# VH-VL binders against q9hk44: the designs that were tried, part 1

Every score and structure here is a prediction.

Target 1, 202 residues: q9hk44
Amino acid sequence: MNSRIMFIGGVPGVGKTSISGYIARNTDIDIVLSSDYLREFLRPFAPQESHLETSVYDAWKFYGDMSDDNIIRGYLDQARPIMGGINRVIARALANGEDLIIESLYFVPDMMDEMVLKNAFLAYVYIDDPDLHRSRLEDRINYTHRNSPGSRLAAHLKEYRTIMDYSMDMARGRGIGLYSTDDYALARQRLLDDFRKFVDRR
Unless a header shows other numbers, all headers, positions and changes below count from the first letter of the chain; antibody chains are not in Kabat numbers.
F, E and O are the ipSAE of ESMFold2-Fast, ESMFold2 and OpenDDE, as the mean of both directions, binder to target and target to binder. V2 is 0.75 times the mean of E and O plus 0.25 times the DockQ between their complexes.
[cut] marks letters that were taken out.

## First folded at step 1 (VH-VL)

Design ut11
Fold by ESMFold2-Fast, scan of step 4:
Structure ut11 (fold): chain C 202 residues (1-202), chain A 120 residues (1-120), chain B 108 residues (1-108)
Amino acid sequence: as target 1 above (202 residues)
Amino acid sequence: EVQLVQSGAEVKKPGESLRISCKGSGYSFTSYWISWVRQMPGKGLEWMGKIDPSDSYTNYSPSFQGQVTISADKSISTAYLQWSSLKASDTAMYYCARLGRYYFDAFDIWGQGTLVTVSS
Amino acid sequence: SYELTQPPSVSVSPGQTASITCSGDKLGDKYAHWYQQKPGQSPVLVIYQDSKRPSGIPERFSGSNSGNTATLTISGTQAMDEADYYCQAWDSSTYYVVFGGGTKLTVL
């Protein structure tokens, strides 16, 4: 199959949506999916124990006091049905010879099917500097998230960075590329170049 | 041009410590993982673990976790494999090999190997 | 733990096609790589990502990978191809590199 599949992970504020748009424009890929909409579609059908009705930054509350372990436990509960859906969407795109970019907060290599690991370009984007990350979250004016105030998201920087650190560790263990968006322009160019190399290698 | 050069053969007694090295040249050392692979006499290849020289992140095979230490010094493009206390069962050829940043990459460049003999 | 199984030995006459298999659960969903090792020498990559040849590897070497089995094929086998051959993949559940047990190819 000639499908060009890109699956980008990252927490809010790291620029994964903007990067996905940049890659789509520079590769002429027409389909870009956000896990935000996949999550919304799955909510009526997801098991109650997945807690998809709760914001990811509040999901630790089902397990007691705030801790890194409880934040990750809540994240993984939500990730399971969403990652299952992403596996199937990618499998469909591969079977139909379609190009696809997915950008997702939910990025759990342990939950990815072998078919996804083999055929999709996997990348995780992150921000190393927590102050820069906070500033990016506080910027709330944009076309996609105009009704999601940045001050609300910035209040949950700890939860997002815990998820980010966990995701980076898991991605790294599997040899999945990590891309710092501290320099946004450099990161998006590196991702585009690496995606092109991946496509050329198969 | 691209090569990995390993330290010379070692003959040791049980209980002794040892550190062997793998020096990369002709490429960006921090752009590749370095893996260590053991081959016991007359046996096959066993992956021991890998290190990212850019920040010294390590990932070990469960069979080797706690048995050896993998480290790297990126300023001199060198990775290390170390034992605190050698056993006779550590007698083997040890290879280093580079691995690209992608999970689907192969070991494209190998060191010449370091023979470690542990006997009384 | 994930396991790759190879036949311990394969014998062919010069000029014949050698076929070396590597079996693992759903191996076709993973990338298989192949290494050649001659006595006293380091392994050399001969096939990567199922079917691709590194620069300098003769065209008589080819590979495939589907279902549970990856296959290294050497057409027109020569005496110089006599070596141990190892397949390799990633254990997706543990993130560890896995090697097959190796196959000794004898050309006589």
Scores: ipSAE 0.090, ipTM 0.659, lowest interface PAE 5.1, mean pLDDT 88

Design ut3
Fold by ESMFold2-Fast, scan of step 4:
Structure ut3 (fold): chain C 202 residues (1-202), chain A 122 residues (1-122), chain B 108 residues (1-108)
Amino acid sequence: as target 1 above (202 residues)
Amino acid sequence: EVQLVQSGAEVKKPGESLRISCKGSGYSFTSYWISWVRQMPGKGLEWMGKIDPSDSYTNYSPSFQGQVTISADKSISTAYLQWSSLKASDTAMYYCARHEGYSYGYEDFDYWGQGTLVTVSS
Amino acid sequence: SYELTQPPSVSVSPGQTASITCSGDNLGDKYAHWYQQKPGQSPVLVIYQDSKRPSGIPERFSGSNSGNTATLTISGTQAMDEADYYCQAWDSSTAHVVFGGGTKLTVL
C-alpha cells in the first residue's frame, strides 16, 4: 500500500490542528506533526537569517515598516528551513511506507519538492469572515496557567490574514484545494472526503 | 450523463470581438474547473487557461495572458472564452475540458466539448 | 519554459506493440496523462496519472512514467488505434498545463 500523506496549511485560529486530529481518527493515521514543534526543534540549528527566534507576526521588523510585502518577506525567511525539513520528513514517510498528517502555518508550494506535490494531499484551510477569525482567535485557549493567549494572537490578525491571503493565492495558482472553515463541521467533512478520494485515486 | 456542449462555428473578420461558450450538464458545474485548449489547423494541443466557476478565479498560460478573457456564469453552468479584437492567427479549433481542482497535478481532462471552429479571414 | 517532447510519428504492424514516448526534465516526479485524437474528433483521455485507465478504455492500453520519460504502450495494436496521441503534465514551476507535440500512430 502507498503512504497516505496529508499536508494541511493554515494560520492560527482556522482550526487546522482540530481538523488534523479529526482526519487522523477517521483514517487511522497515527502520526500527526505540527510545524510548531518542527520549528522549535530547528531553532538551535537554523540559519540566523531565518529569524526563527522571532514570532512570525514580528518578522517584518527586519525589513522596516509594516507592509504586506515585509510581512511576507519575514514569513518566507522562516518558511525556508521549515519547508526544507517538511520535504525531508515526507520523503522519509514515502520511502518507509508510513502514513502521516502534517499541519503547518508554513505552507509555500514553491518550496515543496516535486515528490511532495505528486504524493501528498495538499490543502489550505482559511476563514473567509475576518470578524469570525478574530472571534476564534480571542476564544482560543492555549495555556492552562496563563491569561488567555487569544487576545495576543487577535492583536496580530492583520499579519496572519496577510500571510493567509498570500498563501491562498499561491495555493490556488498551483492547483491546491482551499477549504473555508467558516462552517467548521462542513469543512472537516469535505477535507476527509477529498483526502479519501485522493488516496483511492492514487 | 456528463456533457460539455460548445457553441457553433464562427466566421469573423480581423478586429471583430467574439465570445464562444461551453455549457456543462450532468454534473455539479462548480465542482470542476474548465480549461480552454487551442488547436491550430494541422497542429497540436495548446493549453490556454482555466477557470474555477465557483468564484470565477482564472489562471492563464503565459502565451495567452492578455490575449483572451475566460469567464463563467455558474447560474447557467456556462464558461466563456472571449477576444476583444480577433487576428487571422486566432483561426483554430477551440476545446473546453473539465478537471477536478482539489489536488495538485490532477489536470487530467476526463470530458471534452465537441470543439468550436473559429475562422478569422478578411 | 517546460517542454514535453514526443516523436512526431510511430508506425507498427497490426497485432504488434506500439510504444510512444514523452520526455521532459524529471517527468517521473510529475503525473503524465495521455489523450487519443482521431481526425475530426475531440481528444479522449486514455491514460491518467501515469498508468491508470478510464472506464471504457481497452486493457491493451497501459502507461509508465520514470526518470525523464513517460511511455504509452498499446499491445496487440489494431487499425482502430490509428490516431494522434498527446502526453500532458502539470508544470509546477509555472503553474500551468503542458502538452507534448503529439505522435501520429500509423497501423499498416
Scores: ipSAE 0.641, ipTM 0.849, lowest interface PAE 1.9, mean pLDDT 90

## First folded at step 5 (VH-VL)

Design d2
Fold by ESMFold2, look of step 5:
Structure d2 (fold): chain C 202 residues (1-202), chain A 122 residues (1-122), chain B 108 residues (1-108)
Amino acid sequence: as target 1 above (202 residues)
Amino acid sequence: EVQLVQSGAEVKKPGESLRISCKGSGYSFTDYWISWVRQMPGKGLEWMGKIDPSDSYTKYSPSFQGQVTISADKSISTAYLQWSSLKASDTAMYYCARHEGYSYGWEDFDYWGQGTLVTVSS
Amino acid sequence: SYELTQPPSVSVSPGQTASITCSGDKLGDKYAHWYQQKPGQSPVLVIYQDSERPSGIPERFSGSNSGNTATLTISGTQAMDEADYYCQAWDRSTAHVVFGGGTKLTVL
């Protein structure tokens, strides 16, 4: 029995959590993990990892003024310990023949173990239209944080899109599918179909 | 039936430009990447680079970066390999090959063109 | 750059088993593919994803891949199997395709 592993990346507001749930329901995969919880699990056991104590959209501050380079450096510093944990979780699932869907803000191909690269279906979701992305972030806050007027996540659209553009560039040509969720229903169906093809070829 | 049909053999002099073609048929051209592969006389296969015809995104082998240009015209289902200035060492057979694998495969080349022989002689 | 090494030649008698190796650092963590090329012809995919046969490839062709070595095995080798054989892998970290140097299979 081969493990069915899906690892889906994306910044906040692109729909990766909703798509992960859709895939789980349509494949009968019972375990869906979010790297947000993995980060929370690591926090009390990694007191020297000061970059885990700040939001990803503030991580550039460790390096100076806001710039694309500093945003990306901050992101990668946070990603390193999280990707280490993701590698171990996927390795366990592979060793036990277990199915797993994991969705993560932290999606760095150069930090993935070779066995993850070989055995997991890798996908990255994004939104082309910045205005749509902003509205999707604002919608999350309206449903999740309805007592907070305005949008704290939408105020950081620049940081998120810098990370998104970087991640897409790193994924191109590396066997990682890029899925625009500007049309969400189309994207989720394409992801499901491609995942099924991946499983069938294994 | 899936086919990749390449342009005919070329005889050129050093310093001349050249563009050779690879036309796909029998499938949705933009659903697959096209790679170019060089085979020097009596030698092995060398991957040169690849293109996604849907948006013309390219990736080159380090050995061929800056030496050739890979392009595609999806409106006529055709990929191209181009030299701005040929060298005698460019004498080889050039294949195009189709591969699926960017979301659900690992770049196995399931269909190959017939090859284009390029001869560059002084 | 990532490199794959094959023996330059392998000779077998008809009906015997031929084994062609392909060596690369951690090749077992990648998928290996195999191509047959007869003189004057384009390569033909004979094994993909380590061990899978495309439709139309005889069952006598098989493959394996573990550690640093992938192996193409041809059982009951026939005269028509005489060809050059290339292994190929894909290095996802660089997004580069790599071919082995090729092995000439001779059936005496």
Scores: ipSAE 0.378, ipTM 0.775, lowest interface PAE 3.9, mean pLDDT 88
Fold by OpenDDE, look of step 5:
Structure d2 (fold): chain C 202 residues (1-202), chain A 122 residues (1-122), chain B 108 residues (1-108)
Amino acid sequence: as target 1 above (202 residues)
Amino acid sequence: EVQLVQSGAEVKKPGESLRISCKGSGYSFTDYWISWVRQMPGKGLEWMGKIDPSDSYTKYSPSFQGQVTISADKSISTAYLQWSSLKASDTAMYYCARHEGYSYGWEDFDYWGQGTLVTVSS
Amino acid sequence: SYELTQPPSVSVSPGQTASITCSGDKLGDKYAHWYQQKPGQSPVLVIYQDSERPSGIPERFSGSNSGNTATLTISGTQAMDEADYYCQAWDRSTAHVVFGGGTKLTVL
């Protein structure tokens, strides 16, 4: 297989969208998909139990009081249909020998086929410093989300950090690379280098 | 040149503690994981566990969980395998081996140490 | 736990082709790697990622992996190829590394 597939996960504010674009430009990959758009595409048709009509940071409400457990449950409910779709998209790209980058809030490798996982480069990007994370959420309006107030998302930093921690544990437990974006420039370069290495060995 | 150099052979008695080492050179030590592999006399290779030297994250085989401790000192590019209380059944050759630190789905061991023979007898 | 099964031994005459199999559930969906170990020596990677050869490994070594079986093939087998061979994979569900039981290749 000659397809170059990268599946990158991360919560809002970590810089996954920008990094994905950077990698795409530096590898001549033309197609970059975002789970934000995939989510919108799927919302009219998604199962009711997925609760995609609600924001991920409110999904815990379907389980009662706010808790780490309920936050993760809500996250996973939304992730199921989206990850199912992402899995099929990657499978298609692989079958056709197409290059593709997917950046996603929803990053659940357990919901993907082994063959897909075998042939795709997986990475999870995160941010260690909560204050920096908050700042980047607030500043999104100045970068990738020009018409979306960052203050709204910053108000839900706790939920995002909970999801991030869960995702990092999952990723690490499955040998998936973790990339801190506290040093953003270093992170994107390392990710690019690793992706190139992945492609070169295939 | 990439090298993994292990500590010398050990002769111990049951109940004694032991720590053996694996020093990496010729590469960035924190960019790769180190696994420990046991080979009992006349037997096959057994994966024991692995460590990410960058933050000392460890993953153990169920068979070795709680039986040994894997650690690393990245300041000196060294990984360790230790026992708190050796058994006669711990007699074996122990190898350290390097593999990639991210998920390619590969986990191949491209470089191996020379092995450390541990003999435990009363 | 995930398991890999190898034949305990394989025999081949010099110049003939040796095939060593490694079986596991959906092994074809994983990458298989192969190691050569001679007496008193450390294992040496001879095939990685199903069919790739590290630098310095002779071209007579090749690998394949599909379905439930990975195969190490040694064409034109030489006396120096006599050794133990181990297949290895990675179990994504547990992140555990798994070795086969090993195959002793005898060159007659």
Scores: ipSAE 0.735, ipTM 0.893, lowest interface PAE 0.9, mean pLDDT 94

## First folded at step 8 (VH-VL)

Design f4
Fold by OpenDDE, look of step 8:
Formats: C-alpha cells, sequence, structure tokens
Structure f4 (fold): chain C 202 residues (1-202), chain A 122 residues (1-122), chain B 108 residues (1-108)
C-alpha cells in the first residue's frame, strides 16, 4: 500500500495542529483534517441536544458532578461518532491510495478497525507542564485560532488534562508513541522522522 | 554491529533469587524496546514482557505478571530479568530481543541475545 | 487472549516448496513475523511485516498474510532450512506480543 496516513491525537494547546501542518509541508501531504471540523460536519446529523452539541469540557454534565470519571465518559460519548467517521475516512484513503493527516482531540484507537490501525501511523502528543499547557491555550489566539480567545479554553485546563492523562494511558497501553511537546521543535522533528521511517518501511 | 549479549548460564535452587542481564551495543539503547522470551526445554517461544529503556515503562504477559520483574539501566545499556523466588518450573532458556518502539504498529525482533540457560533444581 | 496456531510439523523433500501456516483471528489485519530457530541457537528473523525479508535472508523465503492466516513459504527447500519456525504478532488491545506454537520443518 502506498498511502501515507498519520493519525495524531492531543488535547487543545499541545500543538497538534501546528505539528500536523509542519509534517504535511515536509512530506507533501496535501490533505490535513481536523476533528474540530469533522465534529461540525456531523452535528447536522446528530439528534437534537446530543452530546455533540456540548463542548467536550462540559460533556461531564450529562453524568452529574464534575469528576474524572464523568469527564472521561463525556469525552468518550463525543468520541464515538467522530471516531467512527475518522475510521471510515482513513479506510477510504487507504483503499484509494491517498495520503492523509488527521489531527484530533478525540483519539480512541479502540474505536478503529484493525486494518486501519495496521496501516496508519498513530501518535499522541501531550504537554507535561501544566503551566506551559495553560499558556499555550491562552496564546492560541495569536496563532492557529485568531478569533477564539484562549482564555476560554484555559479555564477548562483541568478537564483537558484529565482527558490527556486518559488518552496517554490508552495510547501507551496499545503500542502508540507518546510525544511531549514541552520541547516543541524536538517533538515535531521526532514525529516527522518517525513518520518517514514508518512510510519508508512499508 | 548491533549486539545483545546476555549473562552466563545459571544453576540455582528453588527459593533462590536471580537476576540475568542483557547488554545492548552498536545502537542507541533507548531507541528500541527489549523483550524477554522464555523457552522451556523442548518447547516453544513464550513472550514474557517488554521494557522501554528510555523511561523504564514495562508491559508483562498475563502469565508472567507478578512472577518476574523486568528492568533496565540505560546508563549501561542493560536490561534485566529477575526472580525473587525461583521454582523448578523456571528452568528454561531465556532470550532478550530488540524491537522497535511504540510508533510503527509492528514489533518484530530483529536482534536476539544468545540466551541464558537457567537451571533450577533441588 | 490472542492466540496463534501453527502445525506442529511439516515435512518436505529437498528442492520442494515448504509452506508453514499461522492462524489467528483476523491475523491478516495484523503484521505477522517469522523466526527460524535451529537447535542450540537463538531465533533469527526471516520474515517481518508479513512479507519483507531482512538483509541476509535468502530469496527462497517469502511470506504472506490475509484473512486469518499468515504463511511462510520456502521454495527450493534445502537441508540447511531444517529448523523450528515461529510466527509472531502482537495484540493492539493489550500490546502483548504473541508467538505461535512453532513448526518443526523436516527436510527429508
Amino acid sequence: as target 1 above (202 residues)
Amino acid sequence: EVQLVQSGAEVKKPGESLRISCKGSGYSFTDYWISWVRQMPGKGLEWMGKIDPSDSYTKYSPSFQGQVTISADKSISTAYLQWSSLKASDTAMYYCARHEGYSYGWEDFDYWGQGTLVTVSS
Amino acid sequence: SYELTQPPSVSVSPGQTASITCSGDKLGDKYAHWYQQKPGQSPVLVIYQDSERPSGIPERFSGSNSGNTATLTISGTQAMDEADYYCQAWDRKTAHVVFGGGTKLTVL
């Protein structure tokens, strides 16, 4: 198979959007999808007042009080339809021999087909330092999200960190590489190198 | 040249503790995982567990979880397999083997140690 | 737990083609690797990623993987190919590595 597929996960503020763009430019991959837009794409088809109408950081409210468990439950509820879509998208790309990068807040490999997992490069990016994470969320307005105040997301750092920890555990337990973006330049280079190695060996 | 060199044969008694070693050379030790594989006399290969030497993350086979401890010292490019209390049934050849990290969706063992024979008898 | 099944033994005459199978649930959706082990020696990787040969492995060794079965094929089998062969994969759900039971190849 000739398709070069990367599926990269990470919560807001970790730099997955920027890294994905960087990799796309350095590998001549033209298509980069974001789960943010995929979610929007699915919303018209979702039942009214569905989980997809709520921000991920508020999804715990469907289960009661804020807790790690409820945060994860809410996260997974939103992830199900989106991951189903992502799985189909990747499957299509593979079938057609198309190159594709998908960056996603929702990163649940268990919701993907084995064949897709076999033929896609999976990675999860994270930030170790909570203070750095907060600052990067606040700074989004200066970079990738020019019309969205970062302070809004920064207020929900706790929820994102909970999701990140859960996702990291899942990724590591399922043979998926973790990349700290505390050193952003190093992380994106490592991801690029690993992706190239993945592609070259196939 | 990539090499995995294991410690020498061991003859032990039941109840004794043991640690055997696997030293990597010819490559960046922290860029690859190390797995341990058991082969009882006349039997097949059994995966025991693996370790990422970069941060000492470990994953064990359910059959060996709690039965052995896998560790690594990246400063000397060495992985370890240890028992706190050996049993006669631990008699086997033990191999260490190198494989790629958690990035590519495959784990093939491209280099193997020469094996360490462990004999446990009263 | 995920399991791989191999025939215990396969026999072939010199110059003939040997086929060793490895079966597992949806194994074709995983990468299968093959190892050769001769008596008193460590295993040697002979096929990786279903069908790729490491440097130094003869071209007579080939591999395939589809459905539930991976196959190691040795064309023009030679006496020196007599050995135990093991298939191997890993389970994505648990990240556990799994070996087949092994197949003894006898060259008659």
Scores: ipSAE 0.726, ipTM 0.891, lowest interface PAE 0.8, mean pLDDT 94
Fold by ESMFold2, look of step 9:
Formats: sequence, C-alpha cells, structure tokens
Structure f4 (fold): chain C 202 residues (1-202), chain A 122 residues (1-122), chain B 108 residues (1-108)
Amino acid sequence: as target 1 above (202 residues)
Amino acid sequence: EVQLVQSGAEVKKPGESLRISCKGSGYSFTDYWISWVRQMPGKGLEWMGKIDPSDSYTKYSPSFQGQVTISADKSISTAYLQWSSLKASDTAMYYCARHEGYSYGWEDFDYWGQGTLVTVSS
Amino acid sequence: SYELTQPPSVSVSPGQTASITCSGDKLGDKYAHWYQQKPGQSPVLVIYQDSERPSGIPERFSGSNSGNTATLTISGTQAMDEADYYCQAWDRKTAHVVFGGGTKLTVL
C-alpha cells in the first residue's frame, strides 16, 4: 500500500487530539490535521445553510427547541462542507502516496467518498462515563488546548453526547472501530496496534 | 487451529421451529463477527446477516430481515441461526463464517464452518 | 441493494488461463474477495482485497479490480481447479455483504 491514512472521529473531550499526536509520534507520520482548523479555514467561505459561524453545540437553535433531532440536524449542516474538504484532502494524499492523520468532530460515514471508505483507517473515539467526559472537558487545558477554558465546553455535555451517540450508531457494522478512552493508555495502544494491522493488510 | 464447528444435519417438518449453532475455537470469539450464509440445493451463496458477538448487534440482509433470528452466546463462543416456523423453501445448506468487523478488516470470510444441512419435508 | 453479476460458467483446457469476471457498479471503489467451492465442501477464500493471496493458495491464482469489474485469473489451470467460484464485496454504506451468483469453472 502507498498511503497510510488515519481518520479519527470524536466529540470534544474524548481525547482524539491527544491520541492523534500519540499515533503520529509512534508512526512517524508528519501531517496531522484537525477539523477545528479546517472549520476555521472554511468558515468565511462556507454556504450560509451550513451555519459554520455558530458553535456546533448551538446549531440546533436554527431548528427550534433543543432536541436530539435538532442537535443532529445542526451538526450535519456543519459537517457537510467540512467533510467535503476532508474527502478532497484524503484524495490528494492517496494520489501522492502521502501519509496523513485527520482528527475530526465532523465524522459522517454517509458523507465519505468511496475512496475514503476503501483506503482510510476509520476510527471513532468516545467515553462511556458521562462524569469522566465532563471532567475531561473541564480539564482541557491540561491535555491539548491550553488557552481554551474547558468549563465553557462542559456546559454543552448534552449536545456533545447526543452527537457522540449518533455517530457511534452510524458507525455500527461499517468497519469503523469504536475506541473507549475511559482508559486512555489502553485505548491509544489498541488504536496504534489496529492501525498497524490495517497497514499490514493493505 | 481456528475452527467453526456447526451443529449436525436437521430433518424437520414445515411449521416447526429450529435453532442451529456455530461454535468458534482457536481465536478470541468476540474479536470477529459471524455471518450466516444460505446455499439452496444447486444454487449460489446468499448472505443472510451477521452478528457482533461482543454485544449481539445484528445486521440482516433485506431478503432475510424478519425471516430468521441471529444470536450469540459469547460465554460459550457460539452463534445461532433460528427459525420460528420453517418452510419447505428453507431446505438448504447453512454456513457460518467469520470476518473482522474492525477498522482493519474488509469483511473477507477467512474461515467457514462445515455447514449444516437443513431439510424441511412436507 | 448492491448486486454482483458473474457469468454462470467458464470452460478452459488444462494448462490454459481462466478468467472469471464479477461486475458491480463502481466495484473498483470496493474490495473484492473470491472464494472457491469444490463439490461437497465449504467455500475457501482464494483472493482477498482485490489481489492478495492467502497463505496456501497457489501462485497461479491472481486477482484484479478496477472500474466496474473484478477478475479472478487462474493461470496454468489444473483439473483440481474445477469448482464453483464466488466473488464477494462489502457495501460499507449499507453494511451489507454481497455475493455474486457464482461461476462454474470446468476444466476439459
């Protein structure tokens, strides 16, 4: 196989950014992209209906009262342009034989191109324990985002867990590994080992 | 060393219930999904559905949804295929086969059971 | 749902090359796998992920997959290769496994 491509999904606070860094260090993959930065790049150019000027945890407000359905609708609106960009980035890496890790809040299997589905290692990271998830959102500065106070995000735990549960349901049976980071060290090692198996099979 | 051992041949009448089994050995049973595959006499292979033994999540072929039940008991490394009311048209060979359901598997069936012949006679 | 089409039969002389095709919409964007089934036996995986050969499968078995067609190729065909051959793909968007209808290879 030419390219080693890893595409990791997960909501804030589950450790996807830290795991991506761990994988990069242990595989010598130099390029790690975050949807947080892709989102910022796309924001001034994205279609109005994507609502990318709004935080994902507020996007349900365009549809009415808070509900699981409206949270997911807002998430999917934002995901569409970002997933379009991710598809093109992966296609370029594949065409050039380049290695790449992408970690993304926006992880929608129905929006992945066939080329991504065939050639990328797809994984979704999550936390089972809601209290642990809240504490990791609150302790965010100690993990990956030193200037972003985690208490702001922890107020939106409901929205994030709704998106997480939806994403895990959509992943079932599609060959997308689900990795619980309740034990972070175990999860990162499992993910690294599975990625190496994927590379060996290709 | 990996083996999938299926229960023995069955002769049944229309309307009877039946459960056949597939026991895995020589590997971590919950690391692999089990699919059931029907082969009618003289016909090709038909995928019926699959199960993740770790939590019993199932996915059925549209042709078999509501017609059979797939289940597993991970404590004894066994998957099951079950009918509540057999038809004569259920006469076939039934195989179980395993595949990886993880991010590093592409649902190739690397090991197959020996098959269970089910005969439903009017 | 997603469908795979195979010719019902292929005949070759011993020592010649057999080619068995499997057609599906954009099949080259999926992985194709191939199984051999001899009479009275369970299927055996002979090619996976388009072109990879499991341990124990002779080098004369090879595979390719592009566009809408996957092909199983058997060079130097031997009498023992007489069997039914099935292609299989996985439609990842529906999470469904799909088999082709099978091809009977006859060696005369």
Scores: ipSAE 0.511, ipTM 0.815, lowest interface PAE 2.5, mean pLDDT 90

## First folded at step 11 (VH-VL)

Design i6
Fold by ESMFold2, look of step 12:
Structure i6 (fold): chain C 202 residues (1-202), chain A 122 residues (1-122), chain B 108 residues (1-108)
Amino acid sequence: as target 1 above (202 residues)
Amino acid sequence: EVQLVQSGAEVKKPGESLRISCKGSGYSFTDYWISWVRQMPGKGLEWMGKIDPSDSYTKYSPSFQGQVTISADKSISTAYLQWSSLKASDTAMYYCARHEGYSYGYEDFDYWGQGTLVTVSS
Amino acid sequence: SYELTQPPSVSVSPGQTASITCSGDKLGDKYAHWYQQKPGQSPVLVIYQDSERPSGIPERFSGSNSGNTATLTISGTQAMDEADYYCQAWDRRTAHVVFGGGTKLTVL
């Protein structure tokens, strides 16, 4: 019995949580995991060098000025323990013949185990239009009640788009589909159709 | 019917430039990547590199990086392999082949061109 | 870089089962694909994703992949199966495609 595994990457505001729910409803996959919760679970146990206690958009501060390189370095430090956990979760699902959807900010192909690369449907969602991305982040802030006082996700658009551009570059040529959610309904239809093709080819 | 039709055989001298072509038909050309594969006389298959025709993103084998140029013109459903200065060691059969570069494919080459024989001699 | 090794030749009698191996470090963690190339012709995909047959490939062709070794198996081998056979893998981490050196199948 082949497990149906989907691993969706994307930065905040691109709609990966909503899309994962849509896919779950249309495939009868019961388990959907978010790295938001995996991150909170791991924070008290994560190694100090991961800097997981800070927000991803502040992690560059450990390395100096705000630059693309420092933003990515901070992101990758945080990604290591999270991606390690994601590899284990997918390995368990595969071993048990279980279906699984994971949506995650932390989506680093170089940190994926070979078993994940072979057996999971890998997709990355993004927003082309920076102004639309800002708007989606602003709506997310108004909707969420778990932000710390004074934090504004839209104020960190630069950091998120740096991570997004990096992740898209790393995905190129590795069989990881890039899905623009500028048209949300089209993107979720494409993802569902492509996931079904993936399952059918196996 | 899916087809990849390559340009005809070439006889060239060392130092000359050359561009060979691979035209896809019977499918949406930009939905599939095109790879180029070399087969030297009496030898096996060697992957040279690939291109996504939708945006011309390319990836080369380390053995061929800087030795050839892979390009595409999606408006005429055609991929190209190009040398700026041919060597005698470039004498080989060259194939194009398509594969899915998306989340549901694993770079199996389901259709191949007929091949283009390139002969480089004085 | 990642390498795949095949025996240079395999000989069988008509009706026998031919097995062609392809070895690579942890190849079972990748998908293996197989191509048939008859003299003067382009390669043809005969097995993809370890064990799947494309439409039009006879059921006597089968494949497996475990540990360090993928195997193409041809049962009831016929004279028309005489060809060169290549395994191929994709290293998704580097985005590189790798072919084995090829195996000449002779049906005598």
Scores: ipSAE 0.594, ipTM 0.851, lowest interface PAE 2.2, mean pLDDT 91
Fold by OpenDDE, look of step 12:
Structure i6 (fold): chain C 202 residues (1-202), chain A 122 residues (1-122), chain B 108 residues (1-108)
Amino acid sequence: as target 1 above (202 residues)
Amino acid sequence: EVQLVQSGAEVKKPGESLRISCKGSGYSFTDYWISWVRQMPGKGLEWMGKIDPSDSYTKYSPSFQGQVTISADKSISTAYLQWSSLKASDTAMYYCARHEGYSYGYEDFDYWGQGTLVTVSS
Amino acid sequence: SYELTQPPSVSVSPGQTASITCSGDKLGDKYAHWYQQKPGQSPVLVIYQDSERPSGIPERFSGSNSGNTATLTISGTQAMDEADYYCQAWDRRTAHVVFGGGTKLTVL
C-alpha cells in the first residue's frame, strides 16, 4: 500500500495539533483530521452511554467520585464511538490509497482493526513536566485555539494527566513510540523522521 | 558493522544463579530493542522477552514471566539475561537479537548474537 | 496466546521450488518474518515484512502473506538452502513476539 497514514495521540496541551500540522507541511499530506471535530460529528448519533455530551474531564462523574479509575472509565466510554469512527476513516483512506493524518485525544489502539494497525504509523506525544503542561494549556489561546481560553482546560490538568499516563502505558505496552514534547522541536523532528522511515519501509 | 556479541558458554548446577550478556556495537544501542530467544536442544526458537535499553522497559513472554530477568546497561551497550535459580530444564542455547526501537509492526530481528550455551546438570 | 503453525518438514529436489507455510489467525493482518537457521549457527533473517528481502539474501527467496497464511518460497532450491526455517510475528495488543515451530527443509 502507498497510503501514508499517521495516527497521533495526546492529551490537550502536549502539542499534537501543531506537530501534526508540521508533519503535514513537511510531507505534503493535505488531510489532517482532529478528534475534536470527529467528536462533534458523532455527538448527534453516539450512544447515550458514551456520554459524548460531557467533556472528557467530567466524564468520571458518571461513575461517582473523582478517581483515576473513574477518570479512565469516562475516557474509555467516550473513546469507543470515536475510535470506531477513526478506525473506519483510516480503513477508508488505506483502501483508497489516500494520505491522512489524524490527531486525537482518544488513543486506544485496542479498539482498532489489526489491518489498520499494520498499515498506519501510530505515535503518542506527551509532556513529562506538569508545570510545562499547565503553562501550555493556558497558552493554547495564542496558538491553535484562538477563541478558547486555556485556563478552562488548565483547571483539569489532573484529569488530562491521568488519561495521559494511562495512554502512555497502553502505547508503550503495544510497541507504539512515545514522544516527549518537553523539547518540542526535538519531538516534532523525531516524529517526522520516524514517520518517513515508516513510509520508506512500505 | 553491527554486531551482537554474547558471553561464553556456561556450565552450572541446579540452584545456581547465572547472568549472561549481550553487547551491541556498530550502532546506537538505545535506538533498538534487544530480545532474548531460547532454543532447547533439538527444538525451535522461543521468545523470552525484550528490553528497551533507553529506559530499561521490559516485556516478558508469559512462559518466562517471573522465571528470568532481563536488564540492560546502556553505558556499555550491554543487555543481560539472568536466573536466580537454574533448573536442569534451563539447558539450552540462548540468543540475543535486536529489532527496531519503535515496533510499528516491524518486529523483525535483523541481527543476532552468536548464542550462549547454558548447560545445567547435577 | 497467539500461535503460528508450520509443517515440521518439507522436502524438495535441487532446482525445484520449495514452499514453507506459516499459519495463524488473521496472520495476513500482521507482518510475518522468516529466519533461516543452519546447524550450529544463529538464525538469519531472510524475509521481513511479509515479502522484503534483506541485503545479501538471494533473489530466489521470496515471501507472501494473506488471510491466515504466510509463505516462504525458495525458487531453484539449492543444497545450501537446506536448513530450519522459522516464521515470526508479534501481537500488537500484548507486544509478544511469536515464532512458528520451525520447518526442516531437506534438499534431496
Scores: ipSAE 0.596, ipTM 0.855, lowest interface PAE 1.0, mean pLDDT 93

